VH-VL binders against q0atu2. Designs and how they scored, part 256

Target 1, 119 residues: q0atu2
Amino acid sequence: MLDKKARIRTSREYRNVFEKGKRLSGRFLIIYYVENALDNNRFGFITNKKIGMAVIRNRIKRQLRAIVREYQGQVKNKHDIVLVARAGIGKSSFEGMEKDYIAIMKKAGLFARNANKID

## First folded at step 11 (VH-VL)

Design z58 (framework fv_daclizumab)
Fold by ESMFold2-Fast, scan of step 11:
Structure z58 (fold): chain C 119 residues (1-119), chain A 119 residues (1-119), chain B 106 residues (1-106)
Amino acid sequence: as target 1 above (119 residues)
Amino acid sequence: QVQLVQSGAEVKKPGSSVKVSCKASGYTFTSNYMHWVRQAPGQGLEWIGYINPSTGYTRYNQKFKDKATITADESTNTAYMELSSLRSEDTAVYYCARTDEWYGYLDVWGQGTLVTVSS
Amino acid sequence: DIQMTQSPSTLSASVGDRVTITCSASSSIGYMHWYQQKPGKAPKLLIYDASYLESGVPARFSGSGSGTEFTLTISSLQPDDFATYYCQQYDSYPLTFGQGTKVEVK
């Protein structure tokens, strides 16, 4: 579970990331990201019905939160980041989602310089 | 059931302005972004911009930044696009379209409004 | 701006033919959609996220591709499929569409 402070919770906060952020696509994920004026990072998670039934969407969100939590210390501070699950994510393995997340975050320049040790 | 209904065709003189309306029904108007796209006779699709109906935040294609003004009225579930300083090159069918927001697909379209600019 | 170029611009085909339309992006993109437009009508979402069929779209339609090259295929063309097809990128603003591919009767 991610700490309350590390979660994007309101519609206004989500839409700020969408409207002012940058976008980058991976194989299973899209991220939207923007610098914030806080002392910490915040994460949001988006799924839609095209991924599958509620049980599948809930599993995906749980797995994404676990991945984000595991790599929290590698993320450059003061960012709001929204993870959007692509239609094909339901057929991915946990490891596949994890590798995609790492690749996207590195490409976006959101992992600290030392993040290479994760590989 | 979800519908976007646009105002009727307009014939305008060069140098005038036009304001096209798009009335939404069958969904919560403020839950989705509204985009505007035009299509000149026999030509392809050109993106103009979007509005967040809940806040009035807009994003424009740079080509239209000084030309188009997009607004929304929550009380009537209606989006508007005003085009100023009309030229013959602005003759086109203008569409409003609802987005599945984070995924960027335009899932419901208005029927289109033909704007003809002639002297 | 990312330029989307479709090939061919016009395609003449007969009912039952396999039809293939290509969309090329001027830079690598991660996310795109396909629309179908019939004369006098608004475009209709056909394929989202490069390869997934929108609800109500027949299984004869399929999409594939990544990076700079994307393909729309109609496995066995039906009378209802004579239309213009557009690709759209959702990688960066402004949103851009291909110039369209018109599938017409041979």
Scores: ipSAE 0.734, ipTM 0.899, lowest interface PAE 1.0, mean pLDDT 91
Fold by OpenDDE, second read of step 12:
Structure z58 (fold): chain C 119 residues (1-119), chain A 119 residues (1-119), chain B 106 residues (1-106)
Amino acid sequence: as target 1 above (119 residues)
Amino acid sequence: QVQLVQSGAEVKKPGSSVKVSCKASGYTFTSNYMHWVRQAPGQGLEWIGYINPSTGYTRYNQKFKDKATITADESTNTAYMELSSLRSEDTAVYYCARTDEWYGYLDVWGQGTLVTVSS
Amino acid sequence: DIQMTQSPSTLSASVGDRVTITCSASSSIGYMHWYQQKPGKAPKLLIYDASYLESGVPARFSGSGSGTEFTLTISSLQPDDFATYYCQQYDSYPLTFGQGTKVEVK
């Protein structure tokens, strides 16, 4: 699980990212990202009922957290990043989800210069 | 039932201003962004901007940044769009439309408000 | 800005026909959304995220595509389907729509 300090937790924090951040859309994910004043990154996750039932939404969140955790050390520091799950994500494989995450993060230029495990 | 009800048709002189209203019902007004879209006679759809009713945060199409002002009143569940310095080219049907959270599709539309600008 | 170009602009068809409308984006996007508009009425959301039907939309409607090419298909055109259809992207600001495809009676 993501460290508590690496998580966006409050509505205010989410709102800040949505209003002040940039938005990029992938196949399964939309990311909102903005620089923060911290020394670490924070991640948030958004799902809605169009993705599926609560059990599906919770599964998706767990999978997204796992992906984020896996690549956390390779992401540029001082960012708040919110991952919004699109409708199709419920039918995607974990690998497909991971691929989409990597693709959209690359497009956003959010991976560190020295990142070496980005496929 | 979720619905958006807009104010009636307007006929205005060039140089004047008009304020169109959009009253929301059937859902929590502050839970969704309210977008405005225009459609000139016989033409397609143009996005004007949106407002987050919970915060008042707005985002505009650069094309309309000096033309449209979008506001919202939580107490009446009503969004507004004011058009200034009206010209004949501003003649169009103007729609308010709700977005489903952060996903980018407009799932509920007002019935539209015709604004006619003529000498 | 991302421009979407629909094809065709006008389509004449008969009841029962299979109808396909395409929307090309000037740059790669995640998904396209589709709306139906009838004369004198507001647009109605048909398909979101390229292939998902909005609630209440008949199953004869379908969507597909990725990257820069998307399609809306009506498997068997019904009288109620004669209208103008628009594609829309929300991948970047400003939000933009295709120019529309009018499906009319042959």
Scores: ipSAE 0.420, ipTM 0.848, lowest interface PAE 1.6, mean pLDDT 93

Design z59 (framework fv_daclizumab)
Fold by ESMFold2-Fast, scan of step 11:
Order: structure tokens, then sequence, then C-alpha cells
Structure z59 (fold): chain C 119 residues (1-119), chain A 119 residues (1-119), chain B 106 residues (1-106)
């Protein structure tokens, strides 16, 4: 479960990420991302009916939240990030989604555990 | 049933302006972005821009930023596109089209409005 | 701008033929769609996300490809399929379409 503070909650906040942000496509995911003026990262999740029935879409959202939570500490601070599930995601394994997430976050330059030497 | 209905054909003189309307029905107008696309006679499709009807935020193809102005009136569920300083090269069928902004496909189109610019 | 180039520009075919249309992007793209347009009418969404059929689209239509090369295939052409087909990228702004491929009667 992601903390309330780490969630994008309103339609306006989601559309701010879409309108101001950058876009990057992975195999199963598209991310939209923009710097925010907060002290923390916020995540949003988008699915549509083309993925499948509500039970499938709910499973996908739950799995994506778990992945995001697991890697939360590796994401550069001050970003709003929306994960959009592609039509093919329903045929992916959990591991497949996780690998795709890591790959796209690295490609976007959003993973930065420690930029310099450990203090 | 989702429907976009556009205003009728226009014949305009060079140097004039024209305002085309696109009335939406069968869905929540503010839930989707509205795009405009043109097609010159015998030619392909060319993207003009979009509007977020809930905020009025717009994005334009740079080539049309001084030509087209896109607006929306939430009280009448109507999107508009005004073309200024018309030239013969602006003769085209103009379409409005609805998108799911996260996925960027045009799932519902207006019937088109022919704008003819001639002296 | 990302340029979308379709091949061929025109294609003459007979009912029952397998028809293949190619769309080439000037740079690698992650997301694209196909539309069908009949004379005097607005385009209709045919295939989204390169390979997925829009609801109500017959199974004879299929899409494939990634990166810079995408293909639309009609496995057995029907009379209703004589139309112009357009690809569209959704990788970056401005959004761009191919120039169109007209499938006409031989």
Amino acid sequence: as target 1 above (119 residues)
Amino acid sequence: QVQLVQSGAEVKKPGSSVKVSCKASGYTFTSNYMHWVRQAPGQGLEWIGYINPSTGYTRYNQKFKDKATITADESTNTAYMELSSLRSEDTAVYYCARTDEWYGYFDVWGQGTLVTVSS
Amino acid sequence: DIQMTQSPSTLSASVGDRVTITCSASSSIGYMHWYQQKPGKAPKLLIYDASYLESGVPARFSGSGSGTEFTLTISSLQPDDFATYYCQQYDSYPLTFGQGTKVEVK
C-alpha cells in the first residue's frame, strides 16, 4: 500500500503530469513524469477497459503499486510519475511487469540511489 | 451513444477567419481531451492541437500556433476551433476527435467540416 | 518531428487477396495506431497499440511491428476494405500520421 502522501489523487493532478511531463514507453508500461515542488515523490496508476474486466484491471493496479512501493527508495525525489498499463500487460507475469518498470525508470534517469560516494 | 457533431461547411475569402464548432454528447465532456485534425483535398491527416475541456489548457502543433485557436464551452459541451488569416492552403476538411489522453488513439470523430478558402 | 512514411501509397487488389501495408517511422517510436477512412467519411480507429483490434473490427485485420517498422495486414480482402489506411504515432508532439495507403479495386 502506498502512503497517502505518495499518491496522485485528483484528475487535475493526473492531467498536470500528462500536460507538463515527459513520456517514455516500455514493453507493458508507459510512464509520464514531471518534477514537482514537493519534498516527496507521488505515483499514479492508469488502466482502461482494453486491458480486460475490472478484476484484471484491479489485479494489475495492485501489482503495480506493490512494485512501486518496493523500489520507492531508488526513485529521485521531487517527481510526480504516472504509470499507464498497455493493452498487453494482462498477459505479463509479475516479474515481467517489475523488469519493465525497472528498465523504463532507469532509461528515464529516475533511479538514483546514491549519485556519489557513500557518506 | 457517444457522438461529436460539427458545424456545417464554410466558404470564406482570403484574409478572413472562421470558427468551427464540435458539440459532444453521450459522455462527460470534461473526461476526455478534444483534438483537431485537418485533411486537405486528396491529402493525408495533419494534427492541429488539443484542449483539456475542464481547464482550457491547450497544446498546438507549432506550425498552427499562429493560425488556430482552440476553445471549449463546458456549459454547452462544445469545443471550437478558430482559424485566422485564411489562405487558399487552409482549404481542408477539419475534424474534431476525442481521445483517451493516456493512450492517444482517436476513438470517436466528428463528421468533419469542409472549409473552402477562395477569392 | 517524427515522419511516418507508408508503403505503398496506392495498392490495387482483388477480393480474397492478402494485403500488407507498411509504416516506417523516422525514429524509434513506442506507441502507434492505425485508422481506416472511406470516401467522404471521418477516419475510424482500426488497430491500437500496434497490434490490438478495436472493438467491432473483423479478425482479418492484424497489426505488428515495433521501433521503426510497423505492418497492417488484411488476410482476405473484402469489398468493405477498399479504403485509405493511415498510421499515427503517439511517441512525441506534434502527433503525426502517415501519408495514407489507398487500397483500390484491381
Scores: ipSAE 0.820, ipTM 0.914, lowest interface PAE 0.7, mean pLDDT 92
Fold by OpenDDE, second read of step 12:
Structure z59 (fold): chain C 119 residues (1-119), chain A 119 residues (1-119), chain B 106 residues (1-106)
Amino acid sequence: as target 1 above (119 residues)
Amino acid sequence: QVQLVQSGAEVKKPGSSVKVSCKASGYTFTSNYMHWVRQAPGQGLEWIGYINPSTGYTRYNQKFKDKATITADESTNTAYMELSSLRSEDTAVYYCARTDEWYGYFDVWGQGTLVTVSS
Amino acid sequence: DIQMTQSPSTLSASVGDRVTITCSASSSIGYMHWYQQKPGKAPKLLIYDASYLESGVPARFSGSGSGTEFTLTISSLQPDDFATYYCQQYDSYPLTFGQGTKVEVK
């Protein structure tokens, strides 16, 4: 589980990312990202009802949190990043989600230069 | 039932202004963005801009930045679009349309408001 | 701005025909949506996120594509399907629509 300080928690924090941040679309994910004034990154997760039932949405969130946690140390600091799950993510494997996350984060240039485990 | 109901047709002189309303019902007004789209006679669709009713945040198509002003009134669940300095080229059907925060599709549309500008 | 170009602009077809409309984006996009519009009516959402049917839309409608090329397909055209269809992107501002494809009776 992500540390409390690594989580976007308030509606205001989410709105700030959506209104002021940049966005990129992957196959299964859309990321919104903006620089923050902190020394750490914060992550948020959004799932839509069109993805599926609450059980599915919660599963997706758990999987995305696991992926984010795995690569957290390799992401450039001082960013608020919101992951929005696209409609097709419910049909994706965990590996597929991970691959998409890596791809979109690379495209966004959000991985640190010293990142080691980035396929 | 979710629906958007717009104000009636308008006939205006060049140089005048018009304010079109869009009343939302059947859902939480502040939970979605409200967009405005125009369609000139026999032509396609042009995006004008949107408002986040919860914050008042607006974004405009640069083409319409000096033409349209979008506002919202939470107390009445109504969005507005004011067009200024009307010209014949502004003659069109104007639609309000709802989006979610993420996918960016217009799932609910108003019935449209014809604005005719003629001398 | 991202330009959306539909093909064809006009399509004449008969009931029962398979109809395919294409939408080409000037740059790679993640969001693509399709709408149907009938004369005197507001557009109606058909397909969202390239390939997902909006609730209540007949299964004869389908969407596919990625990157810069997208398609809307009607497997068997019905009388109720004669209308104008628009693609739309929400990848970047300003939001843009294709110029429309009018599907008319042959």
Scores: ipSAE 0.517, ipTM 0.871, lowest interface PAE 1.2, mean pLDDT 94

Design z6 (framework fv_daclizumab)
Fold by OpenDDE, second read of step 12:
Structure z6 (fold): chain C 119 residues (1-119), chain A 119 residues (1-119), chain B 106 residues (1-106)
Amino acid sequence: as target 1 above (119 residues)
Amino acid sequence: QVQLVQSGAEVKKPGSSVKVSCKASGYTFTSSYMHWVRQAPGQGLEWIGYINPSTGYTRYNQKFKDKATITADESTNTAYMELSSLRSEDTAVYYCARTDEWYGYMDVWGQGTLVTVSS
Amino acid sequence: DIQMTQSPSTLSASVGDRVTITCSASSSIGYMHWYQQKPGKAPKLLIYDASYLESGVPARFSGSGSGTEFTLTISSLQPDDFATYYCQQYDSYPLTFGQGTKVEVK
C-alpha cells in the first residue's frame, strides 16, 4: 500500500493533473503527469466500469499500486502522476501491465537517470 | 435517455460569427467533457476542441484556436461553440460529442448543425 | 500530429461478405476507436480501445491491432452496415480521425 502522502486523493488534485499535466498512452495505461510543489511524488489511479466489475477494477488498482510501489524510488521527484486503466488491461497479466508501465514511464522521461529498470 | 440536441442550421455571410449550442440531457452534464468536431461537405471528421463543463477548462486544436470559442453553461446543461470571421471554408456540419473525463471515445453525439457560409 | 490513414477509401461489397478496414497511424499509439456514420447522420461509436464493442453494437463487428496498424472487421455484412467508417486516436493532441472508408453496395 502506498503511503498516504504518496497518493492523489481529492478530485481537485486529479483535475489539476488532467488539465495542467501531460498525457501519454500505453497499451494498457494512460498516464497524466505534472510537476508538483512537493518533495515527493503522488500517484492516482483511475478505472471505469468498461474495464469490468468492481472486483476486477479493484484487482487492477491493487496491481497498479503494487507496480507503482515497486518502482517508486526510481521515479523523478516532484510529480503528480495519474494512471488511467484502459479497457484492455483486464486481459493483461501482471507482467504485461508492469512492462507497459515501465515503457510509458520511460517514454515520459519520468525515471531517474541513474535508475536501473527491468526491460 | 442520454442525448445531445444541437441548435438548427445556420446561414451566414463571410466575416460574420455564429454560435452553435448543444444541450445535454439524461446524464450529469459536468461529469463528461464536451467535444466539438466538424465535417465539411463530403469530407471527413476534424476535431476542434473540448471543454470541461465543471471547470470551464478548454483545449483546442491549434488549427481552430483563432476560429472557435467553446463555452458551457451548467445551469442549462448547454455547451456552445462560437465561430468567428466566417469564411466559405468554414461551411460544414458541426457536431458536439461527449467523452468521459479520462477516456477518449465519443459515445454520444449531437445530431449536427450545418453552418453554411456564402455571399 | 498523428496522421491516421484508412484503407481502402471505398469498399464495394455484398451482403454476407467479410469486410476488413485498416487504419494506419503515423506513430505508435495505444488503441484506436472506430465510428460508423450514415448519410445525414452523426457518427456512432462502434469500437473503443481497438477491440471492445460499444453497447448495442452487433457482434459481427470486431476490432484488432496495436502499434501503428489497426483493423475493423465485419464478419458478415448486413444491409444496415453500408456506411462510412472512421478510425480515431486519442493518444495525443490534436485528436485525429482517419479519412474514412465508405462501404457501399457492389
Scores: ipSAE 0.440, ipTM 0.855, lowest interface PAE 1.6, mean pLDDT 93
Fold by ESMFold2-Fast, scan of step 11:
Structure z6 (fold): chain C 119 residues (1-119), chain A 119 residues (1-119), chain B 106 residues (1-106)
Amino acid sequence: as target 1 above (119 residues)
Amino acid sequence: QVQLVQSGAEVKKPGSSVKVSCKASGYTFTSSYMHWVRQAPGQGLEWIGYINPSTGYTRYNQKFKDKATITADESTNTAYMELSSLRSEDTAVYYCARTDEWYGYMDVWGQGTLVTVSS
Amino acid sequence: DIQMTQSPSTLSASVGDRVTITCSASSSIGYMHWYQQKPGKAPKLLIYDASYLESGVPARFSGSGSGTEFTLTISSLQPDDFATYYCQQYDSYPLTFGQGTKVEVK
């Protein structure tokens, strides 16, 4: 459900986030993130075979895209963000993944409500 | 079979340079990052840096920025590490290792190259 | 830099013993791995993401921990397990390893 322009699609774009971005780990997710020069946010999704068979990996990617889409309006503009599924994600519920995503994004300072925190 | 094969042992004089090679086979060379790690005799592991073979992008441990130069040749699937201004404390086994970049574990290692710096 | 400190540096054990190795990070980390190294050989990935066993690694090996304290356990030591074990953090650059724990026969 994410617009095409809100997706990281090329290997070069993914590698830019990895090489220049910051990293933050949650319970089921790791995020890599960097500010971009665009007028919108872009999201990428990484899974590997250690998570499980293609059916499981595809389900996880669909669920993560749904979560990202639901909270897209809360994310600070002009960021490229890659979500990397940890080995334990297959044991999580949808609600568990959602909670982890929110917690990580808040900790990273990427949710708009955290943008104007007073010192 | 995925494997990394390194060049043979080297004996060098103080002040000289050495270039170690690491030839990859059994996977797409440009799809993974290549790291270099050293181990002095009887001591632990020390990370030197990595290269993205596709772009030539490198990241170094600050300790090695003026000592090590990491390069890659896509046409031969070979990564290189050159050490300059050799000193006795550079005597070590040098390893190349492939990483799953998003997950950061080094799942395939070269056999190691012993570099001895002696008068 | 994040320093990884292993304890003990050396331990002597017998076949069948339960062996525990600890790794302490100088600051909280979210991601780390364990490697096994036998004399004259390159390190081998043993446990990734603190608690997950690499393919082909026997079930007697396990990992646990979070934050600053991580543990590698061998439930029943076998002859093939006499080796040096290293932890590695993947939280920030530069990547750092523990100094190693040597498991030897006594």
Scores: ipSAE 0.706, ipTM 0.890, lowest interface PAE 1.4, mean pLDDT 90

Design z60 (framework fv_daclizumab)
Fold by ESMFold2-Fast, scan of step 11:
Structure z60 (fold): chain C 119 residues (1-119), chain A 119 residues (1-119), chain B 106 residues (1-106)
Amino acid sequence: as target 1 above (119 residues)
Amino acid sequence: QVQLVQSGAEVKKPGSSVKVSCKASGYTFTSNYMHWVRQAPGQGLEWIGYINPSTGYTRYNQKFKDKATITADESTNTAYMELSSLRSEDTAVYYCARTDEWYGYMDVWGQGTLVTVSS
Amino acid sequence: DIQMTQSPSTLSASVGDRVTITCSASDSIGYMHWYQQKPGKAPKLLIYDASYLESGVPARFSGSGSGTEFTLTISSLQPDDFATYYCQQYDSYPLTFGQGTKVEVK
């Protein structure tokens, strides 16, 4: 669902975001984020066994990717951002995750005003 | 079975240095971050820093930047913490602890190493 | 640095009692954990992410809270629960712990 270029792909790239990045916690999500030297934003997604079985973790990842894709045009350029699902996310609705994502991205200062709408 | 086994108790003189080891087994050493925490006699827990064993990247509590050096040896699955210029206030039990870095909980701890600094 | 302050520092209780320990952060935090430490032993992860029980932890333990105020509750104290409890924030560096709450026999 996200363009290949918009995804963090390797363990090394994920750990770079963890080690160099800033961190903010939302209700269901934690984000780690750092400015990159690329022409675009990249997103990563982390879940663990404490969230639930594989079917739940896979659903959460799909839903988070869909949310990120929808709001990608509003994110300030040149950032690597990792979304980490908190233990309670499995009890959230899609709308609840979406609202949390918007809130935390605004708090981080990562949403640009009057950003272009994503197709 | 996941275990962290630390080196034995040390008695050191003021001004000397000590190097405590923490040998990991039962998991992939480079997949988790290793933290160091100290506890002075009858006192609470104090975070010293961590290392990413796969890269050698470290982060320190500013209080310990000039005191502690954390290293890791992948070939022996062992993390180390060296304390320099020891003073009596460095007398404490020193623990290593493993984390899932994204979530930051210390789920496995070493048994602790008592370092006594006395003249 | 974020300061974590626990209340009370010492608590005397009897088996069967409901025990409540509070942890207050100097700044609003989003993420914290609780540890249990028995005399002469390393700390043990008890509750992660404020409210979730670590595997193998009895259901009598529970955690709650957000922002600056967090609570650890033991619904019916057992002999095995006499220990010192520590909160820890994982919101910002340096990581900080509360000073500890010692739960001792009344």
Scores: ipSAE 0.730, ipTM 0.900, lowest interface PAE 1.1, mean pLDDT 91
Fold by OpenDDE, second read of step 12:
Structure z60 (fold): chain C 119 residues (1-119), chain A 119 residues (1-119), chain B 106 residues (1-106)
Amino acid sequence: as target 1 above (119 residues)
Amino acid sequence: QVQLVQSGAEVKKPGSSVKVSCKASGYTFTSNYMHWVRQAPGQGLEWIGYINPSTGYTRYNQKFKDKATITADESTNTAYMELSSLRSEDTAVYYCARTDEWYGYMDVWGQGTLVTVSS
Amino acid sequence: DIQMTQSPSTLSASVGDRVTITCSASDSIGYMHWYQQKPGKAPKLLIYDASYLESGVPARFSGSGSGTEFTLTISSLQPDDFATYYCQQYDSYPLTFGQGTKVEVK
């Protein structure tokens, strides 16, 4: 599980990312990202009923948190990043989801220069 | 029933302004973005911009940044689009359309408002 | 800006025909949305995220594709399906639509 300090928790924090951040779309994910004034990154996760039932949505969130946790040490610091799950993510494997995350984060240029686990 | 009801057709002179309204009902007005799209006679669809009614945040197509002003009134569940310095090229049907919070498909549309600009 | 080009611009077909409309994006996108518009009416959402049917849309409609190529298919054209269809992307701003494909009676 992500540390508390690594989580976007308030509606205001989410709104700030959505309104002031940049948006990039992947196959299964949309990311919104903006620089923050902290020394750490914070991550948020958004799902809705289009993805499926609550059980599915919760599973997706757990999987996304696991992926984010796995790669968080390789992400450039001082960013708030919100992951929005697209409708097709419910049919995706964990590996496919991970691949999409890596691809979209690369496209966003959010991985650190010395990151080597994303190859 | 979720619906968007727009104001009636307008006939305007060049150089004038027009303000089109879009009243929402059947859902929480502040829960969705409200987009505006135009369609010139016999032509396709063109995105103008959107507003987040909960915050008033707007985003415009650069093409319309000096042409359209989008606002919203939560107290009346109404979104507005004002077009300034009207020209004949602004003659079109203008639609308001609701999107879900993040995915960007427009699932509910107003009936459209014809704005005719002629001398 | 991401440009979407639909093919064909006009399609003549008969009731019962299988109809396929393509939408090509100038850049790779996640998914495409599809709308139906009839004369004098507002567009209606048919397909979202490339392949998901909006509520109330007949099962004869389907969507597929990825990257830069997407398709809308009507398995068996019905009288109610003669209309203009538009693809749309929301992957980058500004949001953009295809130029439209008019499906008319043969």
Scores: ipSAE 0.451, ipTM 0.856, lowest interface PAE 1.2, mean pLDDT 93

Design z61 (framework fv_daclizumab)
Fold by ESMFold2-Fast, scan of step 11:
Structure z61 (fold): chain C 119 residues (1-119), chain A 119 residues (1-119), chain B 106 residues (1-106)
Amino acid sequence: as target 1 above (119 residues)
Amino acid sequence: QVQLVQSGAEVKKPGSSVKVSCKASGYTFTSNYMHWVRQAPGQGLEWIGYINPSTGYTRYNQKFKDKATITADESTNTAYMELSSLRSEDTAVYYCARTDEWYGYMDVWGQGTLVTVSS
Amino acid sequence: DIQMTQSPSTLSASVGDRVTITCSASQSIGYMHWYQQKPGKAPKLLIYDASYLESGVPARFSGSGSGTEFTLTISSLQPDDFATYYCQQYDSYPLTFGQGTKVEVK
């Protein structure tokens, strides 16, 4: 669901976000985030076997990409953000994941207060 | 079987240095971060730092930044921790432990290396 | 640094008892784990992400909590459970552990 330009693609780029970024935990998600030198945001997604079987992990990644895409316009520009799915995420509803994403992004100060204004 | 095997016990004099090894087997060495943790006799656990074996990137507990040096040799799947300017307070069992960096739980531990610093 | 304080530091219990160990963080944390350590052995991951059992850990162990207060419960203590238990935060660096709770034979 996300454009190529909005995706973190390489292990090197993921490691940069982990090693240089800030961390914040939500109910189902942990985010790692760092300001980038680009004119756009990039997102990465991490799941592990603690969440469940491959079919569950793939569903979670698709749902998280859909959520990120839906709220893309509200995210402050110039950030690399990695979403890490917590063990309990497989038991969450789509709405539960969406609510958690919004809450954690607001707490991190990554959601713009006015989506209609570009500074 | 995933295993971490550490070098044997050491007895050192104050002011000297010690280098402890941790040999990994049963998994891809460069896919996980390696942490070092110590435990003084009768005391709790104290985090020293970690290394990304793939790149050599390290992060230290500030308390150990000028005292501990963590390295990794990808060709032998071995991580090392060197502790310099030893004092009696450095007497402890030193553990290496494997983590998935995104989740930070130490799911596999070495057996421990006792380092005794005595005059 | 985030200070992790466990309560009690030592407890005496009998086989079959319900045991509860508390871990208090000096500030709100989002992510933590529990480890079990037996004498002369390395720590063993017991519970990850506050409430999830590591593979192979008996169902009598459970974890709960959020923010600053976390608990580890053993519903019916077994002989194999006499050990020291440690909490660990993975919220910020440096990583810190509680001082440990030793569960001893009554």
Scores: ipSAE 0.727, ipTM 0.902, lowest interface PAE 1.1, mean pLDDT 91
Fold by OpenDDE, second read of step 12:
Structure z61 (fold): chain C 119 residues (1-119), chain A 119 residues (1-119), chain B 106 residues (1-106)
Amino acid sequence: as target 1 above (119 residues)
Amino acid sequence: QVQLVQSGAEVKKPGSSVKVSCKASGYTFTSNYMHWVRQAPGQGLEWIGYINPSTGYTRYNQKFKDKATITADESTNTAYMELSSLRSEDTAVYYCARTDEWYGYMDVWGQGTLVTVSS
Amino acid sequence: DIQMTQSPSTLSASVGDRVTITCSASQSIGYMHWYQQKPGKAPKLLIYDASYLESGVPARFSGSGSGTEFTLTISSLQPDDFATYYCQQYDSYPLTFGQGTKVEVK
């Protein structure tokens, strides 16, 4: 589980990322990211009913949190990053989600130079 | 039932201004962004901009930055678009359209408002 | 700006025909939607995120594609399907639409 300080928690924080951040689309994910004034990164996760039932949405969120946690130490600091799940993510494997996350984060240039485990 | 109801047709002289309204019902007004799109006679669709009714944040197509002003009134669940310095080229049907905050599906549209600019 | 180009601009077809409309983007995009518009009416969302049907849309409609090429397909054209169809990208601002494809009776 992500630490409390590593979570975007308020609606205002989410809106700030959406309104002021950059946007990139992957196969299963859209990321919004913006620099923050902190020394750590914060992550947010968005799903909607078009992805599926609540059970599915919650599963997706758990999987995305696991992926983010796995690579958290390799992400450049001082960023708020919101992961928005696209409609097709419900049919994706965990590995597929992970691959998409890595790809989109690379494209965004959000991995640190000293990142070791980046496929 | 979710619906957007726009104000009636307008006939204006060149150089004048017009303010079109879009009243939302059937959903929480502040939970969605409101976009404006125009369509000149016999032509395609052109995006003007959007507003986040919860914050008042707006984003415009650069082409319309000096032409359109988008506002929203939470107390009446109404979005507005004002067009200034009207010219004949501004003659078009103007639509409001709802999107969610993250995905951008224009899933609900107003019925459109014809604005005719003529001498 | 991302330009969206539809092909064809006009398509004449008969009831029962398979209809395919293409939308080409000036650059690679990851997020696109399709709308249907009938004369005197507002556009209606048909397909979102390239390949997913909006609620209430008949199963004869389908969407596919990625990168710069996308397609809308009507497997068997019905009388209610004669209309103009638009693609729209939501990858970057300003949001842009294709010029439209009018599907008319042959």
Scores: ipSAE 0.467, ipTM 0.859, lowest interface PAE 1.4, mean pLDDT 93

